# Designs tried in a protein design chat: miniprotein binders against a2bj90. Part 117

Target 1, 235 residues: a2bj90
Amino acid sequence: MSRSARRKTSALNTVLRVVEVFASIQGEGPFTGTYSVFVRLAGCNLRCPFCDTRYAWSLEAGKPLGVEELVEEIARYEPSLVVITGGEPLLQRHPLNSLVEGLESLGLRVQLETNGILPAPARDEQLWRVYHVVSPKDVPVRVPGAKLHPSWVDYARATGRAWFKFLVANEQHVREVAEYVAKLGIPRSRVYIMPLTPEKLDMKELLELHSRIASLAVKWRLNFSPRLHLLVQLP

## First folded at step 11 (miniprotein)

Design u14
Fold by ESMFold2-Fast, scan of step 11:
Structure u14 (fold): chain B 235 residues (1-235), chain A 115 residues (1-115)
Amino acid sequence: as target 1 above (235 residues)
Amino acid sequence: SDELEELYDEVIDIAWEMADLILEFRKTGDLELLKKFMELAEKLIKIAEELLKLAEEAGDEELIERIRELVKRIEKAMEAAKKALENPDDPEAIEEFIELAFEVLEYLWKLIEKL
């Protein structure tokens, strides 16, 4: 009971709904190839038709874990990077800030993966200090309800701690991404295009798709994100 | 072809430089950026003329039409730029230029997609 009267920095007793915690290699984005612990939080504010983690959509899919317990579990892996993903992790914003505080106290580097619908961190949040990979779903994939919150562009320019990762299937999608980022003022250097992978590709088809999207990244002067874990068959 | 690839490299570089200039101009209102936009627009017209020759030699009617559409939008944006330079304190003239400058970029991206 007395804990509610203590300073916020000592009150790491909030609860997160966690689907899974596992070690792997980050397969996507600016930290591709990094030994990471993935923390998948439950709950999502979208229902993307191409989603491969539908089991995380409901908050009830997550088991309640205290922040202190979760920090200890993550630390046992001794990771180079902690990747907080979901669902949409910002749905659990308050306890997520407490988790980040605990991880930072151990000197761990944190990356959040978000769809960018909810606002970017404010300066007084612990989340302000960590890395963010924002995956807009309004362009080019046009998921209903998936409008990027404009504060993410301001956050990226102010901090240099956000990148924007777009799912693309073809060159028309890349053009739509170029139009989108130019109009919003997202720096080209912070833009990644990544293959939109249909569920039933064999390994030859998967490699060919990666090759094609990578070639488009070169042509359009954008960064390329693989889905490395799919190519090397890791989680 | 190698010639088309060389022209392409110039086009994509101008596209991103133009995007940066439009955004910086919208932020600062610096008329020197508007003059730089006009210099890029003139370079782009010259490149468009060379691309048009190659498209005509290849008989690529869709590419010819995309190039012609782009040139028309560049001309409109340059007229708006001149009006803005003549009326630097007119927010409507400035806004019209920014709108038309983004249209140039839109048509330029559509051209790049076909290249």
Scores: ipSAE 0.430, ipTM 0.813, lowest interface PAE 3.3, mean pLDDT 88

Design u15
Fold by ESMFold2-Fast, scan of step 11:
Structure u15 (fold): chain B 235 residues (1-235), chain A 115 residues (1-115)
Amino acid sequence: as target 1 above (235 residues)
Amino acid sequence: SDELEELYDEVIDIAWEMADLIYEFRRTGDLELLKKFMELAEKLIKIAEELLKLAEEAGDEELIERIRELVKRIEKAMEAAKKALENPDDPEAIEEFIELAFEVLEYLWKLIEKL
């Protein structure tokens, strides 16, 4: 391959369509409370009715940004955690692996948030070495077209670097989650239940919902994820 | 009551232990896991009998029915387990046990939801 062609191919593999980059506190999952930089990638393979980030559904919502430029932007925040979210980040898998390589070279901890429809990382991907929070949408919320790829269970058991986070509104949902994870062999220690928040709740209603779901987590011996950013009014 | 809380703690722990055992048995075919399932099933029946007494004293007909249905599934799964242990090279006997074992979990989760 010519030098020019190699340069063009490398550039295509190192460009991501990015909706936004911002500093905040991770409000969800195993790293709740961590000072983080959020990188929201464009594009999604679902249309969840409860989605808070519908503006990221289209690839056209993202501006093209080089991996090297993105790494430099993230590094300026000096974060304890880099959260790569979207949309569905794995739709941009190839350049995402390059981003992860760049971030790891700086000693930055990376967490990916994914719906788990696309396969888990292979051992030869940079993504194999980072943390993943998988949010299945086939239960209990039953989003059309959603189905967890079975490789995520194998990945979680092999690496200990994946957790499964489920949106729940009531105890029936928690029971459906228990049935689901038992059938798939997901260890309960890797399972988080998180409040499914309706479009508009006042702060009292939001706190009461958190309290109810947290109590169910204790009862069912599951981990609880708050939506801390909603409680403290951060993005 | 303190008694119900202690029984509940045993039930939920057995449920997750059973879930892990069934998954590992399906993955490995290790007959020792099948024997462990039998031990948990026997313990669960004894706990179910205690829960049944409390449900009867409380007059909770829905809870009584859920406990009775669970016990029936446990007994069926235990019979399938014995058959699989006697016929370890029979894939149909093994698959029947796995299906019935997950059915025990299904009814156990439904019972837990009501507790």
Scores: ipSAE 0.608, ipTM 0.871, lowest interface PAE 2.2, mean pLDDT 89

Design u16
Fold by ESMFold2-Fast, scan of step 11:
Structure u16 (fold): chain B 235 residues (1-235), chain A 115 residues (1-115)
Amino acid sequence: as target 1 above (235 residues)
Amino acid sequence: SDELEELYDEVIDIAWEMADLIYEFRYTGDLELLKKFMELAEKLIKIAEELLKLAEEAGDEELIERIRELVKRIEKAMEAAKKALENPDDPEAIEEFIELAFEVLEYLWKLIEKL
């Protein structure tokens, strides 16, 4: 039996807890504007005060779905990018590696969104080969229990497949990000600052916040991530 | 104010270059990076002297004090770099340099926030 056939057969016995699968435009990070399928996995190891997806915090929020069935569902959308997000997708690391293997076998580009508390992929994981957007919650937002695993910096430097996305509200936050990045050795070219959006902003306030944070990105020579889906009213 | 913009561009570029250099040195132990640090530190002192003149003209006592404190930290880091170059097998001299070099970055980032 070929290795590929054996792996495909094994994936039939692997299950993920999935909250939702939907097509949209990636609104954040290095792939902003890309036609994407979002796979939201259930479960999270944090309880961020500013979280807009609290419905995904519990593993029970996800329906069990086989990896092969999920790959087929994703493929029907013919996406330019598959965004695996959640809660914290690395909580389901083993079946996630099987999902990634299936998606890569179809030539699909995969991006993982993670809080970076759990270790970065090892070289023998399928996750080693895909893109990662790491959103540390220890700085500047100081979420209790959040601490970036140091292996993410090593992974980023070794592969060039990780970026670090920070939620910021003001210039003090940007300075704290710069200090954090310098201390950990994260290359500034891989750093994004993104507006920390309160739940009840009107469109004018949302645009003004985006403009202010974008201006700070220029001043501090960092990359800027919008929250484009909020501006264009997509999920 | 227009002169301040040009000095700002130089300061922010040096800050990121120093950040990358300190990290590479911590990872590789390459002593040539300490020599590069010394070059950047000397350039930063000259820029700080120009910023100090502008702060004095504006009568900004807080900015004057922050610039002077930054220069003091740079001088300490340069002395530590020199000691590390003279004693490359001394892990205490190496660690002292790394610690002081990050202090330079901390004060530099705080200055940038004010600019």
Scores: ipSAE 0.474, ipTM 0.822, lowest interface PAE 2.8, mean pLDDT 88

Design u17
Fold by ESMFold2-Fast, scan of step 11:
Structure u17 (fold): chain B 235 residues (1-235), chain A 115 residues (1-115)
Amino acid sequence: as target 1 above (235 residues)
Amino acid sequence: SDELEELYDEVIDIAWEMADLIYEFRLTGDLELLKKFMELAEKLIKIAEELLKLAEEAGDEELIERIRELVKRIEKAMEAAKKALENPDDPEAIEEFIELAFEVLEYLWKLIEKL
């Protein structure tokens, strides 16, 4: 049996540890503004000091859900996009490929959000065929233990299905991002800079920060990602 | 000024084009990319000379020094490129060029931050 057929056979009975499933608008990245269902998987291999979802760090934070049950739950929302996030979703790689297969069979568009520490999908994985927003944590904030796996650059160049999203607070951070992506060969067209939002910003401060980072994106010829859900007060 | 804005547009475009060329060269070893790098480096020197005049008129000593340091790095990278083109079978010459070319980008990004 091929690796793909063997994975499909195992997939029907696989289990994911899921923190939450909810409908919202994708507030970040290349699909900003899209009606989406968010699937937050449990477990993370980093402990970022700016993390908004610390409740998902432990695998025990997730409830065990069968792939078939999860596909059915997602489908009830009739989303334009399924956003699989976490934690780090690739920690549950085997059942995740099964989930993606189930969602693709329904014609649903899938986006994975990942820190990029674990390798990019291989050609025989279902994950090869979906969209990936990679958030490297080795620049500019430099989270300990975070190192982008080099296969993500190859994947992005080969497929055009990966983008790289960086949290930035100021122009110095943008320059560090430019240096980083140039050195790794990440095309600038695949790069998003996004405001690093400290806790307890009021709405005026949040909008001012968005304006500054957007202006820097124009100056540096990079794409800009808002945190739209924060601006419109959605989950 | 309109002149500064036009020079900036040329600088940022060259920076990204140079970044792509260096990466492709590291991946492929295509010596034609070294020739393209040298053409971009020559354009960048001319732009740097125009930026230097503006910095001198403004009396901005820090900007003058940053531009001069960039030009020195460009000249070193161009010499390394020439050496690699003359010695295509020398992996040390090729690696020296790659390192110096990334140094040009480093100084170029630092200049862009100030512009």
Scores: ipSAE 0.547, ipTM 0.852, lowest interface PAE 2.6, mean pLDDT 88

Design u18
Fold by ESMFold2-Fast, scan of step 11:
Structure u18 (fold): chain B 235 residues (1-235), chain A 115 residues (1-115)
Amino acid sequence: as target 1 above (235 residues)
Amino acid sequence: SDELEELYDEVIDIAWEMADLIYEFRETGDLELLKKFMELAEKLIKIAEELLKLAEEAGDEELIERIRELVKRIEKAMEAAKKALENPDDPEAIEEFIELAFEVLEYLWKLIEKL
């Protein structure tokens, strides 16, 4: 292999297509309330009708950033948690593993948000060692073609580092989630239900929706995820 | 219809496989992955032909155009893959393939959005 070809291949292996990097509070899931840096990667393998981040759907929406440069940028924020989201971050799996390795070398805690369509990490991936919040889109929201890869259940059992977060609008959705997780053998302790928020809710409606879904979480003995950033008006 | 749902699921699966394959090829430079890409591209063309018949029957002009655009991008990417296989140490041929392969993935997502 020529020197130029080696350099080109190496550079491509360590480049991520990044839409945005910003500091905020993690508003969702098991780490709600944590001071975090969000890294939104470009590209998605779904087209959810309720998607808030349609601008990230295309891989070309992201600016190419080297892993080392991105690690340095993240580190400047001194975060308690690095949240890697997208689109679907696993579409950029190899450079993502390199990013995770760099972040872990600094002692930073990493959480990935994924739709779970692509396989869970293998033991030889750096991604095996970080936290994953898996948001299935087949139940209850029924996005066509959105099917949870079965390896995610095995990964959750093997590592204790995956949780499953479901968007719900009403009690029928919660019932469908309960049936789905029971069938797959996912423990209730690893299941979060979160309000499916329409774009046009005012603050009173948003709070009422949160209250209703939280009450259902208590009734069905599941964990509740708010969308805290929406309630406190952060990005 | 059941047929449309099956085709939709196949398109999603191919997009998923293509994404993983393109990233693995960027890392390894393994030319066997270009052959796998061409196999997926051939399968995708067959699915596109079936989708095109359904779009024509429905008179869906926008869907017809998206399918035609996808097929053009697939053909360009396949030609680039052949060139890269014939010139494995040419960094320009390798980069051209990678860029066109990502274009296939992009137009595939656009088609999925319309389905």
Scores: ipSAE 0.000, ipTM 0.169, lowest interface PAE 14.0, mean pLDDT 83

Design u19
Fold by ESMFold2-Fast, scan of step 11:
Structure u19 (fold): chain B 235 residues (1-235), chain A 115 residues (1-115)
Amino acid sequence: as target 1 above (235 residues)
Amino acid sequence: SDELEELYDEVIDIAWEMADLIYEFKKTGDLELLKKFMELAEKLIKIAEELLKLAEEAGDEELIERIRELVKRIEKAMEAAKKALENPDDPEAIEEFIELAFEVLEYLWKLIEKL
């Protein structure tokens, strides 16, 4: 094949369908408070009833962007963290690995947000080297069709680069999370509980919910994730 | 009360320690972990006895029942642990222990929810 033909096929394998790119503060998980660039990829393998980003469910919601162009756009923000989210980013796994390679070549830290249905990274993937926040949707929120791939537990234990973030509304949910992580062998230190925020809470209700879930995290010896961006009214 | 808070701190710490230990035993088959489980189980029974006195004093029938059910599961798991230690080459004895050990955790988590 000619160099032109090889470059053309390589470019097809390095195109991502992107919904949005924006700078904000990471409001959730182990990197809460970090100045970040968010890259929302199109497509999702779930239809969660509490989903705030339904506009990203279809792959067609994303515009095709070349990996090189996307890396340059992200770099202009000079972020402390690049958050790749979606939909489900692992649905675009091949070009996602190329994106991660480009970002790491610039010394940028990368965090993936995933529902954990698709397998964890293998050692030969660029994704093996970055941080992962896994949000299981089987427990306690019981989304139909959601099931955590068991390789995520092995990956977390082997690398120390994965955490598990659970949406909880009450103490019964926290107990279900404790049962779940004990059965699967997820270390307590890798577990975050986060408020399941109903639509249309006022600021007082939002603070009260955060306070209750944070208190449960202390009681159950688990980590707490706020939804900081909601509290400070950032995207 | 301060007494309940101290007992609670011991209970939640034992629960997570048992969780890690049962998982590691399932993965490695290391019988020394089974001996560690027995030590934690004995500590948990003593704590359960103290919690039971507080529950009886408070007249909390639901808490009394949860504590009694937990103690029954601990006793079964301890007997299974003894059998596994006496028969280390018996995979059925090992599997029975693992099942009962996770059942102890199930009832312990339910007790913690109530506390």
Scores: ipSAE 0.623, ipTM 0.877, lowest interface PAE 2.1, mean pLDDT 89

Design u2
Fold by ESMFold2-Fast, scan of step 11:
Structure u2 (fold): chain B 235 residues (1-235), chain A 115 residues (1-115)
Amino acid sequence: as target 1 above (235 residues)
Amino acid sequence: SDELEELYDEVIDIAWEMAQLIYEFRKTGDLELLKKFMELAEKLIKIAEELLKLAEEAGDEELIERIRELVKRIEKAMEAAKKALENPDDPEAIEEFIELAFEVLEYLWKLIEKL
């Protein structure tokens, strides 16, 4: 590779398209309740009908921000956890690895939220060392084009650093999740079911939905993820 | 009833144990896992017989049908397991067992949904 091409590649590997950076409490998954900084990356490879962050679908929704500048901004919050979400963060895989390297250099814990369509990290990636919450969209509410990459199951078993989070509305959905994870060899201990929340639920309806899905988690011996930020009215 | 809750707990536990065992067998080809599958399948049939009695007493036609279909799938999977144990070098016998074993899980999950 030429020196000019290497310089261009270096610049492309150090700039991320960022929609927003904000402090909140992680409301979902294995780190629920943790004081976190959320980094929403632009771009997505799906168009889920239930998506609550449609404003992040386009890469053009994100401002270009250098990795070093972003690391400094995140560090000012002194978070217990950095949550990298989007869109689909793995669409910006190369500069994302550089971001993770910078955050790890400061001793910060990193969690990536991904739809799992793109391959899991390889051992030589910085992303291999961080936590991943994978949200497959091929079950139970099937999204066109969504298929979990098989490498995520191998990654989860090899590292213990991946969990699988599924949006469910009813018991039929939970059964479909159980069938899916059993067939793929995903350990049930790494599986979370989470309420699929329609746009116009009032607080009573939201709490009742959480209660129903939590009860199903107990019945089916699966983990439960709330949407805590919705219940406590945080971003 | 307390009896139904106890049987339910056994069913869900066996389902996850069978799922893990089938996955391990696909990965390792360890024939000792087929013997463990047959032990779990025999235990599951006994539980299914008790659930069937309770379903018949309750007049739950849908539950009766789901239990009957599950038992048929278990019997087929056990037959395939015996064939695979007798013919360990036959890839068709092994693949047939794996397919039927996952079919047992499918019907077991459907039964659990009803419970």
Scores: ipSAE 0.480, ipTM 0.828, lowest interface PAE 3.0, mean pLDDT 88

Design u20
Fold by ESMFold2-Fast, scan of step 11:
Structure u20 (fold): chain B 235 residues (1-235), chain A 115 residues (1-115)
Amino acid sequence: as target 1 above (235 residues)
Amino acid sequence: SDELEELYDEVIDIAFEMADLIYEFRKTGDLELLKKFMELAEKLIKIAEELLKLAEEAGDEELIERIRELVKRIEKAMEAAKKALENPDDPEAIEEFIELAFEVLEYLWKLIEKL
């Protein structure tokens, strides 16, 4: 088969199950405040009780979209950052690598949000070249089946393109995070703590929780991630 | 508030464990998971009893109702689990347990949302 025929066949068979595509501000992690397009992929390998996006848990929640079509849709927003999230995006690893290739060909900066259960990218994957915010559910929230794959620590050290973002509610949680990252050898400079937000907080309670967790970040010498979109009432 | 926060943490931990257990049981059919479900259900009933006392002290009628409905669903799911363990070759008994177990999770998350 010719190269042209193989490219056409690969492109036609490369589809992602997409729940939603929308423009917003990245509210979390190292790129907080960046004008972004969010691509929510369907399917998840966890069932977190605090999950705000339970509608994305099933692969059937996603509409099948071709990679080329999705790249064109994303590009029309002219984003400073493309945030690929889910569910768990790495469940759709093969077409995801093709999406990343298309986005990088346009000079777009890409960030993946992942629970880190599946292995980190290998050097020959397109995903190796983009930013990753890993949200382990091992500690402190202890979701069953949520063990962080050890390759993420190696990837972070090798590339400087991964950060680890932990949901915390109190100082005991922060202490557990500090112990966890020390045991795994994750540099504190790569670690974010973020408020674990119960569904029924008013704005005053939400701000007070942010203030408390931010103060703990200073005390424990960790980075702080807000949930900025919640504070400014964006999706 | 500290007592409520501690009970909330226990409830959310049980929800995590129950969800994983039900999905794994549906996939594997491992009957040992039904026994583990019953242990978690018994622990959840004790926590629900403590939450009910706090809800009654607070006069929160909506919370009282959610707790009572959760307990009823747990008891029904436990009965279905026992029936499934006694009749492991009956696909109707197995499916009835799975449906009722997911119903416990649904009411448990409704309770967590209120907490």
Scores: ipSAE 0.000, ipTM 0.137, lowest interface PAE 17.7, mean pLDDT 84

Design u21
Fold by ESMFold2-Fast, scan of step 11:
Structure u21 (fold): chain B 235 residues (1-235), chain A 115 residues (1-115)
Amino acid sequence: as target 1 above (235 residues)
Amino acid sequence: SDELEELYDEVIDIAYEMADLIYEFRKTGDLELLKKFMELAEKLIKIAEELLKLAEEAGDEELIERIRELVKRIEKAMEAAKKALENPDDPEAIEEFIELAFEVLEYLWKLIEKL
């Protein structure tokens, strides 16, 4: 299932492999509560054991869509925010820049979610102009091979358009995050800690976990990200 | 070119096969998976040599450097795999292989990004 995965004669720079497009509320990060359209791109360069979107790991999970067609589909939702996620969206970097150009031409606000392994945008990329939520997987969750590319720290400093979101289960994890961001020179104002939610939590346990991690955010002077969609039972 | 597109598809296939092998090996400890990893690594080196010729013909110095860096990481991971196969009861040898194998995936995806 290798060579037939690509459509013959496609302009690779204008075609994206898309798993799903849907409207919801952004449940995580700095734009929590925003009416958004989610664009999930196929393919991922990691295999995280806690991953909730394993169905998007393969590029074969995505249907080829032209950038122009995708822009029109997104625009029909009239969203306050376009969230481009995956897998790892930067694996499809060239057509992604074209998508961002089309969305910005319509005045739409764009947020990219990335694991930060691949380099941050360069100044001549359309991606330089949009928001990025970077979710490092090297600390505290220690996924091998998931080292954050240092260019993301430079990008955050230069643009003010990147935040760093870390999955945490307990205070030891928060301490590791605090030490990590201090060593890299990431401002605490750009750091979010978010509950690492096991699959088997009931609603009482989910609320208790959110409360505990939020309290740790206050104690350690970091920002808190909920998983709001889980709490309100949205996709 | 059509040749470049075929090589690109092969690289993506190998990247996913390698990822699946590494995760299955972490789960099972099955040493046969390390042998399969070495077979995929040898195939990837041959593909890298073909990509290097195309990059040299195009004068793409950045692509040449990414290919050379990937080959170095593959060679290190293969040495670590061989050491783990010879020392299956050494948890440090096994962990070193896993770390280096994931570095191969990282550099492979960086190469794919440039293609």
Scores: ipSAE 0.000, ipTM 0.146, lowest interface PAE 16.1, mean pLDDT 83

Design u22
Fold by ESMFold2-Fast, scan of step 11:
Structure u22 (fold): chain B 235 residues (1-235), chain A 115 residues (1-115)
Amino acid sequence: as target 1 above (235 residues)
Amino acid sequence: SDELEELYDEVLDIAWEMADLIYEFRKTGDLELLKKFMELAEKLIKIAEELLKLAEEAGDEELIERIRELVKRIEKAMEAAKKALENPDDPEAIEEFIELAFEVLEYLWKLIEKL
């Protein structure tokens, strides 16, 4: 067997630690409203104080699933979009590239959600070909240990397949985001601000927060991301 | 403890340096970066030995296992780096190194989560 054939066979037999797989509507970012299947990978390299998926922080929270098995499970949902999230999915980079290859072979569109601490994909990775929503945590709330890898800006410019999504609570946060993206040379067309939602807001409070942050997006000439799933009470 | 906090900071710094280095290597193919990887890997092994001693004194069997698994991955990545340096025109050797280097990062972050 050639080395190339061995590598393909190895990739098909790689294992991902998966917390959950479920169908829903993408509630955030550039693909808001799309019927999606969500794949939550285990493990995270941050401990964000506002994190609502703390159960996924440990790699041990994930069940080992073979890439081929996972591709088949995802395909049964017949999704318009596959959203790979976590934790931090790039912690499982090698088997993740294999998963992406399998999903693309079926014509499925893939979006990865990442904190951007680990490097952006290189041209020879399958991950180079898919969409990325990068959520930097070094601004505005400044999570300890968070540092956006500079390669994500290069990747966004080279491919047009990355957007940057920031959690904001007030106008000062939006100002800090605007300064941050200007310094890095990120075009405002690739920037989303999204409401930082405290736990247990009622529906009126949630809608008022969305309205306020959306108004700030207009004022600062940035894109707005809702948290649509929260508004329509989906996972 | 103060000692564990210092080792934690050193491990984080090496993890980010290693990630940067792997990215640059994939982008440029600069073989000098493989030598820098080996230097970082040697530093990481020394830190792992200090962490292993602390884990053994604390009787933390899970931490001991994570450290031992990380060291195994580092040793494999170092051998792959050495092979790629000896065979710079072999794309298979280079790709094997990249795969193993990412595996080191995976196990390194797994260790960091336990610290």
Scores: ipSAE 0.006, ipTM 0.323, lowest interface PAE 10.4, mean pLDDT 83

